VH-VL binders against q9ybr6. Designs and how they scored, part 33

Target 1, 148 residues: q9ybr6
Amino acid sequence: MSGSVLDEEAEKLMDYDYLLEKLYKKVPPKSGTSEYRIPEPQIIRIGSQTVIRNFREIAQALKRDPKLVARYLQKELATAASYEEESGQLILNVKVSRKVVNQFLQLFMKTYVRCPTCGSIDTKLLRQERAYMLKCEACGAEQPVKPI
Short names: E, the ipSAE of ESMFold2; O, the ipSAE of OpenDDE; V2, 0.75 times the mean of E and O plus 0.25 times the DockQ between their complexes.

## First folded at step 10 (VH-VL; framework fv_acasunlimab)

Design h05 (at its last look DockQ between E and O 0.31; V2 from the best seeds 0.65)
Fold by ESMFold2, look of step 10:
Structure h05 (fold): chain C 148 residues (1-148), chain A 120 residues (1-120), chain B 108 residues (1-108)
Amino acid sequence: as target 1 above (148 residues)
Amino acid sequence: EVQLLEPGGGLVQPGGSLRLSCEASGFTFSSYAMSWVRQAPGKGLEWVSGITGSGSYEFYADSVKSRFTISRDSSKNTLFLQMSSLRAEDTAVYYCAKDWDVAFIYFDYWGQGTLVTVSS
Amino acid sequence: SYVLTQPPSVSVAPGQTARITCQGNNIGSKDVHWYQQKPGQAPVLVVYDNSDRPSGLPERFSGSNSGNTATLTISRVEAGDEADYYCQVWDLSSDHYVFGGGTKLTVL
């Protein structure tokens, strides 16, 4: 019974892609880029699952509760998500690329973190029933945002 | 087999409105982002609008912003483009395009297109 | 906002190699995808993620991307390769798909 050989080779390919991605993305963003600064997701794909190994650090950079960001990804990827508090990892029950995860994390930043009035990320997300209110600490603006 | 069918199209006068539809089959509709891409006669491809698999995010090219609205209906497996305040420059073949993923990466399937003509 | 620039046309003799460029600021940090469009037909994906080939595409279609230039390379060009070719990215900063203006490949 050696079915694990195929899983081991798939895991190596996923690790190899992860390592290559990390090496190619070591160059910091250049001044004047339009990208927002979020740590690059450290992804490994195992079978039907995707693990984001640095999810706690990503949530910290987004200035939001990891469980909230996990719920967002669960919705946008249409899959179950499990946040492991001790390790800080997120497990997604879907195969998903780093590019897709990064795209939704950038959209989370734009929707739930960045002030639409002044562009500051110094904001708080206030909860009211099924809705959220985004309050900017830099300019004082408050506005509703769609629920997750 | 993945299929994208853009029935109709039509002739509309400037300032008029038209709603395009794209009927999808052969895949789980809500798992993929969708876009409209147009091509004016003799011209290149121009992305018009896109929508994520969940429908949470809609994006528009600057040339159509505020005039066009993209939407999707998962119960009907249908993508829509509501076009308003139409101009002669909007005359094009409009393609429905399926993204490879729930977000915006690249198009793996295209419809055969439907002609929209804006003329008096 | 983000712009991709392609030459309007490229001509090549049958059996030779065609190279179609796609220029963009820091395009090497992006994933570039390429489509072939024959007259009266919808576009068809021929290269994705800079250099990967869809199932069914021959090895003679290949791609590269570094610096400010992505390149589609078609080796041993055949008459059937005559078409318009478009490069495309998704631009994260503007949340827009961006196509190049297209390149007409002529096989002489």
Scores: ipSAE 0.639, ipTM 0.850, lowest interface PAE 1.7, mean pLDDT 87
Fold by OpenDDE, look of step 10:
Structure h05 (fold): chain C 148 residues (1-148), chain A 120 residues (1-120), chain B 108 residues (1-108)
Amino acid sequence: as target 1 above (148 residues)
Amino acid sequence: EVQLLEPGGGLVQPGGSLRLSCEASGFTFSSYAMSWVRQAPGKGLEWVSGITGSGSYEFYADSVKSRFTISRDSSKNTLFLQMSSLRAEDTAVYYCAKDWDVAFIYFDYWGQGTLVTVSS
Amino acid sequence: SYVLTQPPSVSVAPGQTARITCQGNNIGSKDVHWYQQKPGQAPVLVVYDNSDRPSGLPERFSGSNSGNTATLTISRVEAGDEADYYCQVWDLSSDHYVFGGGTKLTVL
């Protein structure tokens, strides 16, 4: 199996993560102390599962599709998740604490909702073929973000 | 038993580079966030950098931002800290610390630390 | 940046109760963790989530957190408790772990 030695430089250039790192190094995220707070997750544990009861409300506060937020949590928690449209609940196939869930939700807000330029939460996430673009409707800034 | 082994410390000149490693065992490595914490001689603990279990998020103290890079290799159960543009003030014992969870909660286990000395 | 303030030193006689404080703005709303460090050793977790104790730690170690002050309490202090103690929090605003400056506990 002749592993084509893609030139380390070419691999680095093609590494989306590398490009993002370079971009993030150039534009320090202004930790805008935006007073915007998402609701705290209401969690119940059922067996080996964790249920976020108010997940729909959280997604609404994040101004994102619940399914997108669910996918994000799946990735970060390395678990399967199912969103219930009727109840608005998210079921995670893992035991996880409220603190951990809340931390990732906050990170989601900072990464995929908050504009790093002006701090506005009035943003849209645009899916592109190889990346996501966060577009701010307040200041017009566009920033690439890691795919979910 | 959880073990954290920290090779890679040593003497380096100012402006130089050094890569620290932390080999983890006794737990599912990818399920936990990991951090580097340093302690200058006779000083307190200073958090340096942290990475989530998935590796999706990396955070750095302002004092090391742009100079240090944290990474992890799940296949090797190893945490790394690439240090560049080292300064005298970076002289410290560097500890690898295991977080309680996949995110940043608290450190339940620490390595024994490795000494990094930056001196001309 | 979020700052945690500890007294630099606390002295206590054997058998007495030591209290080490950690001050921070609205620290009562955060989860505070405490570490013990003896000379030449790595830190060890002694209290987590304000008041929980790791398995294997003596019941003499306890924690509380309210208002602007978290407190590590060590009852019936022994000579072996002489160490540096650090409080810690995760600051969600800055995405940083923050340590206090440490407190040297001396057993007289």
Scores: ipSAE 0.895, ipTM 0.948, lowest interface PAE 0.5, mean pLDDT 93
ESMFold2 (binder alone), look of step 10: mean pLDDT 93; pTM 0.950

Design h06 (at its last look DockQ between E and O 0.40; V2 from the best seeds 0.53)
Fold by OpenDDE, look of step 10:
Structure h06 (fold): chain C 148 residues (1-148), chain A 120 residues (1-120), chain B 108 residues (1-108)
Amino acid sequence: as target 1 above (148 residues)
Amino acid sequence: EVQLLEPGGGLVQPGGSLRLSCEASGFTFSSYAMSWVRQAPGKGLEWVSGITGSGDYEFYADSVKSRFTISRDSSKNTLFLQMSSLRAEDTAVYYCAKDWDTAFIYFDYWGQGTLVTVSS
Amino acid sequence: SYVLTQPPSVSVAPGQTARITCQGNNIGSKDVHWYQQKPGQAPVLVVYDNSDRPSGLPERFSGSNSGNTATLTISRVEAGDEADYYCQVWDQSSDHYVFGGGTKLTVL
């Protein structure tokens, strides 16, 4: 009876190790230090809303559709986001600081823009049925990324 | 009032595993990033791992990468740290820390800490 | 990796001003936060965003950050201020929280 419990514990441990390995493989790779910088978000607060005034420019620097970036922020900030095509502004239905917005934009760049292999920002995000694929135009590397 | 309760500490042998938990109350749990910070006896603070409010991003110190896993259950307002392949140098008081926001800025609240001792 | 350097100890007489430094490359461009830790207790935030103070903390605690040095200043030091103090930043390059080594403040 004692042997069975030890064996079960060992199996559980092995299972945990396996799970850990799988989980780590799912973590987006951290990009190295790059000199490439996106514009700082220009934020104004109006009531309970936060407006990013230069959001279009930021999205352009990220080489991604503003609507995609907006969706990303909406999810990460757990709020509604509305992109205004005419003004190029993003309206967030939450009071949020420039620092927080900037950090998520940087994470977006690292996850969905920068190639983890060569560090290039010349990449494309391809939507697949259940995932996104980041494809590098510079080195040809492809990697799956979490869906937005 | 913000409260962070940290059960799960204890004595474990080298190579063993341990799961820490942190039960949060007094704030909207899913709106804030959470981290584990540890402190070896007589030593300074060392960040171990962090997870964003949404849970979409996990980060680890190099010293624990591939061995530790951070996770959260919003339905239970609980933060977890699964530790495996534990080493003597992992011996520390482990603190659950609440971030000021959904991202990683600073820690405005800390738990009381739980002692993890890795010894043969 | 980004490194924060603190002096291991600072000593001051009661009523005097204590200054605890935190050095880091271009730390002035970062937001620095400070924690107080007394023996057997969890850390407590005392300064955030370089110079802001949490509610409930006395105005004796202040912070500044420029160049390569952030400074925690404690004016009119009291015996109760004796503790370890840690500076902290988020390093965007490595995606790590970074703590200084801590400074033990002794009130003589």
Scores: ipSAE 0.458, ipTM 0.794, lowest interface PAE 1.3, mean pLDDT 91
Fold by ESMFold2, look of step 10:
Structure h06 (fold): chain C 148 residues (1-148), chain A 120 residues (1-120), chain B 108 residues (1-108)
Amino acid sequence: as target 1 above (148 residues)
Amino acid sequence: EVQLLEPGGGLVQPGGSLRLSCEASGFTFSSYAMSWVRQAPGKGLEWVSGITGSGDYEFYADSVKSRFTISRDSSKNTLFLQMSSLRAEDTAVYYCAKDWDTAFIYFDYWGQGTLVTVSS
Amino acid sequence: SYVLTQPPSVSVAPGQTARITCQGNNIGSKDVHWYQQKPGQAPVLVVYDNSDRPSGLPERFSGSNSGNTATLTISRVEAGDEADYYCQVWDQSSDHYVFGGGTKLTVL
């Protein structure tokens, strides 16, 4: 075993530029940034109904129970909503465009997910007696929000 | 036939208050977002405030935030704008505008407007 | 906040084509709507969703939107098209409607 081989590997590992590139390459984007996006709603119109085919994925991106997000849309769109657990689809009993659904989903993100103090999306929505509480796991802020 | 009627403009002193109303007919009022848009004399259009069909979300231009309050009463088919701490720059024709949907997409109908003048 | 910029005026001869621009950062990713306002009247929608025409509007009104510029095009301009024209978007990030400053179309 020659010391030449070990010396070359040690020299490479001590290379400052190499170490910096290695560190930056493995740094993931910071969670909770405003660049976080929810999936675009995949909408199919069937008669007088609107079906959101990827609703489970949308609720997962919002970090919330699909049934809670469905109740929210039912309220804001003034229509009956039915979440199908097996398929992950949401059926809205109204004709509604992708643009309108996306606007309310963005408002859901801003109201029930994003911490108003630090902007992080690392939050929990907890029921507390007569109110829902939005608890930020990043900065520790807590505040009440309107029930859905 | 969609109609939006804005009675209730007039003269107000600086620092005063005024409540605008917009009476709607010819459509299901609670199904549509509504907005107030103003136009100062000789100037362009400026969006002032909007409210979703449900009434759960109210938004305001920065120029009027904290001084104006939008609201709606579905039992009266009426949109309101409560204006407080009025300033000379609030002098404008105020239009009631109906959105195409329960959220903010575009305005398909406008009222005829009502003049608000803020002066001593 | 988000800003839409329009030229203050555009002049065109009768029968020619008028083009009214609306500039905004990445406006091509937004849905642009256009309103016509004649003196002493409320605005009237003439184009929505960038390029769609309301029922009853002449086919002479059309729109496009790409990059940083949306354009209202009025072909075969008539004297009755003389008006102020405003572009509008809903800006989701600020939760505001935004209007351009308006363009006065003069038919010479």
Scores: ipSAE 0.689, ipTM 0.874, lowest interface PAE 1.4, mean pLDDT 88
ESMFold2 (binder alone), look of step 10: mean pLDDT 93; pTM 0.950

Design k01 (at its last look DockQ between E and O 0.55; V2 from the best seeds 0.00; counts 0 for: pae E 7.2 > 2)
Fold by OpenDDE, look of step 10:
Structure k01 (fold): chain C 148 residues (1-148), chain A 120 residues (1-120), chain B 108 residues (1-108)
Amino acid sequence: as target 1 above (148 residues)
Amino acid sequence: EVQLLEPGGGLVQPGGSLRLSCEASGFTFSSYAMSWVRQAPGKGLEWVSGITGSGGSEFYADSVKSRFTISRDSSKNTLFLQMSSLRAEDTAVYYCAKDWDSASSYFDYWGQGTLVTVSS
Amino acid sequence: SYVLTQPPSVSVAPGQTARITCQGNNIGSKDVHWYQQKPGQAPVLVVYDNSDRPSGLPERFSGSNSGNTATLTISRVEAGDEADYYCQVWDQSSDHYVFGGGTKLTVL
């Protein structure tokens, strides 16, 4: 009586408990919140400008386009920012401390990189017409986020 | 000199709404995060809400999430707290506080506070 | 939620040293700030970033932070130092400012 694997799967699909178990198994265990730390910003001040020397590396750690991260900082600091593709540096037209820069980078990570459901940093930011969608590659969660 | 003026307090019934204001002067308003901190009578300090200098990010205590909205008007150098669905436990002196920087850190200046009483 | 624990009260004689503690899990890795509040007044910052002092505050006020305990130290205590003192941190995990429960300092 070779009950087809398909029939057993169909019966299990009707079991609410089985569906719940499958849903829970798909939720990756809360990867121990290894505090994913982005590199500390290396800052130099030149006149009224602040230069983040290792900005490209920071953006890479954030798994986001440097231009996007720069835009975020520009808005939050209410200043002009220019990203230099050759040097990988970000120039801010304001005097700002390393601490403040780091705080905003952490906020960026939390808002636009880290999955609020599972804590994974394996996420994508999808631009929609009036909003951004943060999509988690680990757990599949999708969350709308404020436009940058 | 940094000044923070807090009008808008008063008596409100449970379930009611109230809008607090904080007018700031003596510093570049948009360069600093701002917060609301409250203190119930005879109790300790409780952070309520915060907003970054640009207004791009808002933060709320769990106790006020979905009921309170923090906002700011840079053209008026004014911080706001819209309170809705008010409860008796929301009764407190509400302080506006200036953050040290554009992001959350510590509060270097405080307003005088305004009393909000929620009572039937 | 991150919790800061302070003793409810500390008593000290004039001229002596008062120590007010603030306990939190791995608080030594955080920046701790302290506020003084006198009756009927708004809080005033007295120590920030663990050990830095705002301009205008007397050198009698100092702070330290290590392990699970931050400490506000007030040397040569004066009658005018009688107040409530609150420690505060930013908790990055919850995006909350967290205050301790406050400590009433009584000058005997």
Scores: ipSAE 0.223, ipTM 0.738, lowest interface PAE 2.4, mean pLDDT 90
Fold by ESMFold2, look of step 10:
Structure k01 (fold): chain C 148 residues (1-148), chain A 120 residues (1-120), chain B 108 residues (1-108)
Amino acid sequence: as target 1 above (148 residues)
Amino acid sequence: EVQLLEPGGGLVQPGGSLRLSCEASGFTFSSYAMSWVRQAPGKGLEWVSGITGSGGSEFYADSVKSRFTISRDSSKNTLFLQMSSLRAEDTAVYYCAKDWDSASSYFDYWGQGTLVTVSS
Amino acid sequence: SYVLTQPPSVSVAPGQTARITCQGNNIGSKDVHWYQQKPGQAPVLVVYDNSDRPSGLPERFSGSNSGNTATLTISRVEAGDEADYYCQVWDQSSDHYVFGGGTKLTVL
């Protein structure tokens, strides 16, 4: 179905991030900045399943709805995935290494978050007509992206 | 037993096209990333193109970008390289290589390679 | 793009130890893999993830990686070890596999 729960939550999260950005424009900038990094996945094995304990924090660093990122991993790993909202953990029904998970999270960042024109992560993922579009709020560039 | 078979290759003129294929067996094809790696006569190994296990991401060396297209067909366990606008510099043995993972890491199995010669 | 530099050749007497280097900026933060290629043959993996050996490979093959240099070490070199050796990484910034230029190991 069009406008899935994940898409609606992603739009709300992107709007919230926009509001925070607008607020910070009124406050004088603080000195110093931290390098942006995606938290390393905290993997635990339970039988034939892989659990990412810090998945909520990872999705927040990617600035996207956890359910959207989970759907991406489900597709790329050809497995079922279940996001537990209470714990913020993702359960994958496959044995997968931390290295592989991290590589797909990096591909997600490059494909669905980072602007290919200016490199900014200040972007929105929008559904326009019959395509998903990545729109950069820093430089205004817009490009289609593969649906998840 | 993992096997990678690269039939084809051949002689082609500059500006021509050629499609390489690599038939895989002995493993779950869609679970692993695949690549093409070439070696010009008397030269070292040069990675050409790669594709993730799902086919969700394709990667290209700068030397072949926009001229070559990698693809995979999981129903036939086959990796392809569509080569266009061929140049003399593309003359090489082309290897099909299997990655250990569904994403990019290292190549645990290689085909025997097939020679592509671009000459007029 | 990310560059890996190897010496073009290394010569060693049988029974001695060969060390083949692979240099790259901050290569110690990457996973380095090594391949052996004999004339007319496809490459064969001999070390992966810096220091791990594939099943069936002799313990004489070992690897290390720190700082700007990764090293393939072949102890008690035999005539059958004569080959070209390549290092390889995955470079996340470019989404490229990168090979070194190769090192020809000659055994007396």
Scores: ipSAE 0.046, ipTM 0.666, lowest interface PAE 7.2, mean pLDDT 85
ESMFold2 (binder alone), look of step 10: mean pLDDT 93; pTM 0.954

## First folded at step 11 (VH-VL; framework fv_acasunlimab)

Design i01 (at its last look DockQ between E and O 0.52; V2 from the best seeds 0.72)
Fold by OpenDDE, look of step 11:
Structure i01 (fold): chain C 148 residues (1-148), chain A 120 residues (1-120), chain B 108 residues (1-108)
Amino acid sequence: as target 1 above (148 residues)
Amino acid sequence: EVQLLEPGGGLVQPGGSLRLSCEASGFTFSSYAMSWVRQAPGKGLEWVSGITGSGGYEFYADSVKDRFTISRDSSKNTLFLQMSSLRAEDTAVYYCAKDWDVAFIYFDYWGQGTLVTVSS
Amino acid sequence: SYVLTQPPSVSVAPGQTARITCQGNNIGSKDVHWYQQKPGQAPVLVVYDNSDRPSGLPERFSGSNSGNTATLTISRVEAGDEADYYCQVWDQSSDHYVFGGGTKLTVL
């Protein structure tokens, strides 16, 4: 029974709608921006330098290597950064406010930690030759991100 | 003295494109975030777009997202706004604004603005 | 989207105190900035970080922020204070600057 071209198109459209519905059902509701809060940076200023005292704790909350986060801040602040492994402090060779540091740390979380698909913070950052790939452990989504 | 000069405004047809520029002087350009803020005739202030000092992050208002592109040239101390697919509602005085810091805190200096008119 | 609400107009007699409010959800947890705009001119920063004043600005200008309301206070209002005033915040959730709708201050 050669269903009319119209029936085939209708079936295809129904299939498409069904597939779309299934795709949307599989997309976990954008979990409300789980207010995952990173610790507030504890900053002290010494001369022309800014020291983040609790930088290790911040990096841990971000689930990333402190050196990676330090490189990120170095780039965004256009300054030299030095992570002290013993103290867990980051020294920035610039005077910067807590607000600015917080803003960039939040941006780091949004860009390099939080899954844009499901909002999970259970993600891994994979280094590729010219880019980074953010891989979500919760939903399996992969997204390229700018290199740090 | 901080100076912000916005040339490039003018008349453009709907669907057209226009590039605004803001020439900055009197401060270390790359150390500060920059933004565009517009004001339609007789209306309030509307933030359009912002870019961090390093240029690492660009943000856009929903009203201009995917149509406008903000950029900066540190060698020329110039901020740009590339506008495309312009609409009548984009008619406004466009101000370039200097942020207090390398990120987005508040605007301590404003240009005098340039008028962009989108009309057939 | 985060929204800031201002009264469209406030009127005050010379020598009196003007209060311009800016309402927003939990705005007290944000840093609020205020701009003055006179006709045909660019905006000028008058208060930043809730209550700080730029150098050169008269002490008559002050700011406060608590709860859901930020307030710009102008004491001993002068004719020259007649202008539009805008409150502003950075919304970290949306990564947007947000302006209030503006308040026209009229000096009677």
Scores: ipSAE 0.892, ipTM 0.948, lowest interface PAE 0.5, mean pLDDT 93
Fold by ESMFold2, look of step 11:
Formats: C-alpha cells, structure tokens, sequence
Structure i01 (fold): chain C 148 residues (1-148), chain A 120 residues (1-120), chain B 108 residues (1-108)
C-alpha cells in the first residue's frame, strides 16, 4: 500500500465520474438513459488522416488505457491507428467524422465499461484465457465481452 | 456506380425461414454500414436491422429481435438477412440500404427491394 | 422507444410551397434526413443532416430542424413532387434507426 498521489487529470475525472454516478442513480433504469458523458472528440482533418487531439482525455473518461481504445477504433474503422503518447493524440489513417467517432466511443462505453446488470461505470476489464471479462466493482457482476 | 441487388424473396409459410441476400458493387463494401428496411403493403418504412462496416455491431428492431440475424461477407460483397420464425406481419418488401458511413448516419443508396410473403 | 410523427397528408397547389413536418422529442438535437418515395420505387434521399441537399437535387428542396420539429420545405412545387415523404433519425440511446410514418404530398 505504498500509495500514489492522484494527478490533477485523474482527480478531475474522479469528480466527473462521481457526478455522473449521482445523476445516473436519479435517472431510473427504465427510462433507458445510458449515455455516459464523454468529452466531445476534437477532430482535425489532415489530408487523408483524422487526428483526435483530446484522445487521452477521452480514454481517461472511458476509464481505459488509450492504447486499448485505439485498438478498438482501429478494428471498428478498419484502418491503422497510431497513439502519440507525448501529445495524447490519436492519428487515424482514414477520413472520419466526429459523429462516427462519437458513435463508436459510445458503443465502447456500453460494451466494455458499463455494467449490464446495475449500470455502474465502476468496472474493470480483465483478459482471461478464453475471453475478456467485464467485472463490476459496484455490484460484483462479471460477464464475458467480445475481444478487441 | 453504386448498385444493390436483392434477389431471393419469395413465399414462405408461417414459422418458416428464408435468407435474403444483397450483392453490392461500385463501392468499398467494408467501409459502410448496411441495413435492411421493410415496407408492408400500403404501409410506411420500418427499419429492420443494421450492421457496421466492420461487422463489429449488429442491431435489430424489437419486432424482429431473436428471430432475424444480419450478417455480411466482405469476400463476396454481400449482405444477408436470415429470417426465422416468420409471421404474417413479416410480409413486406425488403430493401437493402447502404449507409453513407461505416456507422449509422443515413441511407444514400437503396436496392430495388424484394417481396417476402408469409402465408399459409 | 423514440417516435417520429408526421401528418398523413399535405395538399398544395402547383407553384406553391409545401411544408412537411416531423415531430419528435428534442428532435432539434438530432440530425434529420428526408426521403422521397414514388409508387413502386425505392426511397430516394432528398435532404440530409437537417438542411443539406444531395448533389443533383433541385435547390427548391430544403430542410430545417429546431426544438421538437423538423420541416421539409419544397418551394415551387411541381406535379412530379407528388410522393410519400419520410423523415428519419438514428437514435443513439436505443441504437435504432427511426422513420416517421410518412406524409403523402398531393399536388392539386
């Protein structure tokens, strides 16, 4: 238990997640409200490429490693993706709109982050021999999810 | 020259099965989401099912969920709809529709449609 | 699930302006697309992204979207515009495409 001081970005994300959890509890599951608030992708188009300037912030909001989210987008967009660790930017070798990127990021949240049993985003993704497993830290539910 | 060709409609009995095909040409098939949209005689358009360009996500209208399966084969540039447990209310013209993008935005091209009739 | 409501019919004289509405809860936050369907034919896109016109469509086809109402406007209506018109959105919360019920435009 050596501990570490959360950096400023992690602390801001924890506050954002806390607020979302409170709001989600106030919106009953029967309402169908499931959209998690993810930072809007900041897109620049350069030639045949698309650059997502705030990709690190997006991955932090999704509570996942940026390289994992990048691999997901590479698969779903059928294109090469390069994550630049220094800048926190993602480069996609395809022209793609912000609308399409956001659609797949929302699907990532629904598939790999949100617990299907209780709706909590307090989850972790575990790689096991046969499958990826989504484990909810709030209710303890576990389920297999498709590999990335 | 985008083309979508949907042979393979027909007459089928209630509880039966039928597989629809849509052969695509004139565009990079895997770069675009695809959908099936149906229209019952004298009625409006009803979206049935859609699949992303990669095939990573498949979605279904509630009326066909667990009875229909959408799929795509990039090696043949072909979209499929496997229909099972068919009912009289599934009688419709079925259109193959191409999305403008790899995800779900709007349909820029439609096939001519094929009639599926479910009756005894 | 998300619902789009259109009037079943609209009648207009040739040369006048037709307005076809599409009502939905907070539809102004969505991108609305419009299709024309003539008897025995597949639908054809006539407006996308609320107000944009596909290449080859006359400028007299236009659209708007605000609040709870999207509108397809056809100015200087011609007899050839007589058709059924459908609005459509993608509903992110349900992951469904949704069509309106359709509006029959009659040119008298």
Amino acid sequence: as target 1 above (148 residues)
Amino acid sequence: EVQLLEPGGGLVQPGGSLRLSCEASGFTFSSYAMSWVRQAPGKGLEWVSGITGSGGYEFYADSVKDRFTISRDSSKNTLFLQMSSLRAEDTAVYYCAKDWDVAFIYFDYWGQGTLVTVSS
Amino acid sequence: SYVLTQPPSVSVAPGQTARITCQGNNIGSKDVHWYQQKPGQAPVLVVYDNSDRPSGLPERFSGSNSGNTATLTISRVEAGDEADYYCQVWDQSSDHYVFGGGTKLTVL
Scores: ipSAE 0.677, ipTM 0.870, lowest interface PAE 1.5, mean pLDDT 88
ESMFold2 (binder alone), look of step 11: mean pLDDT 93; pTM 0.951

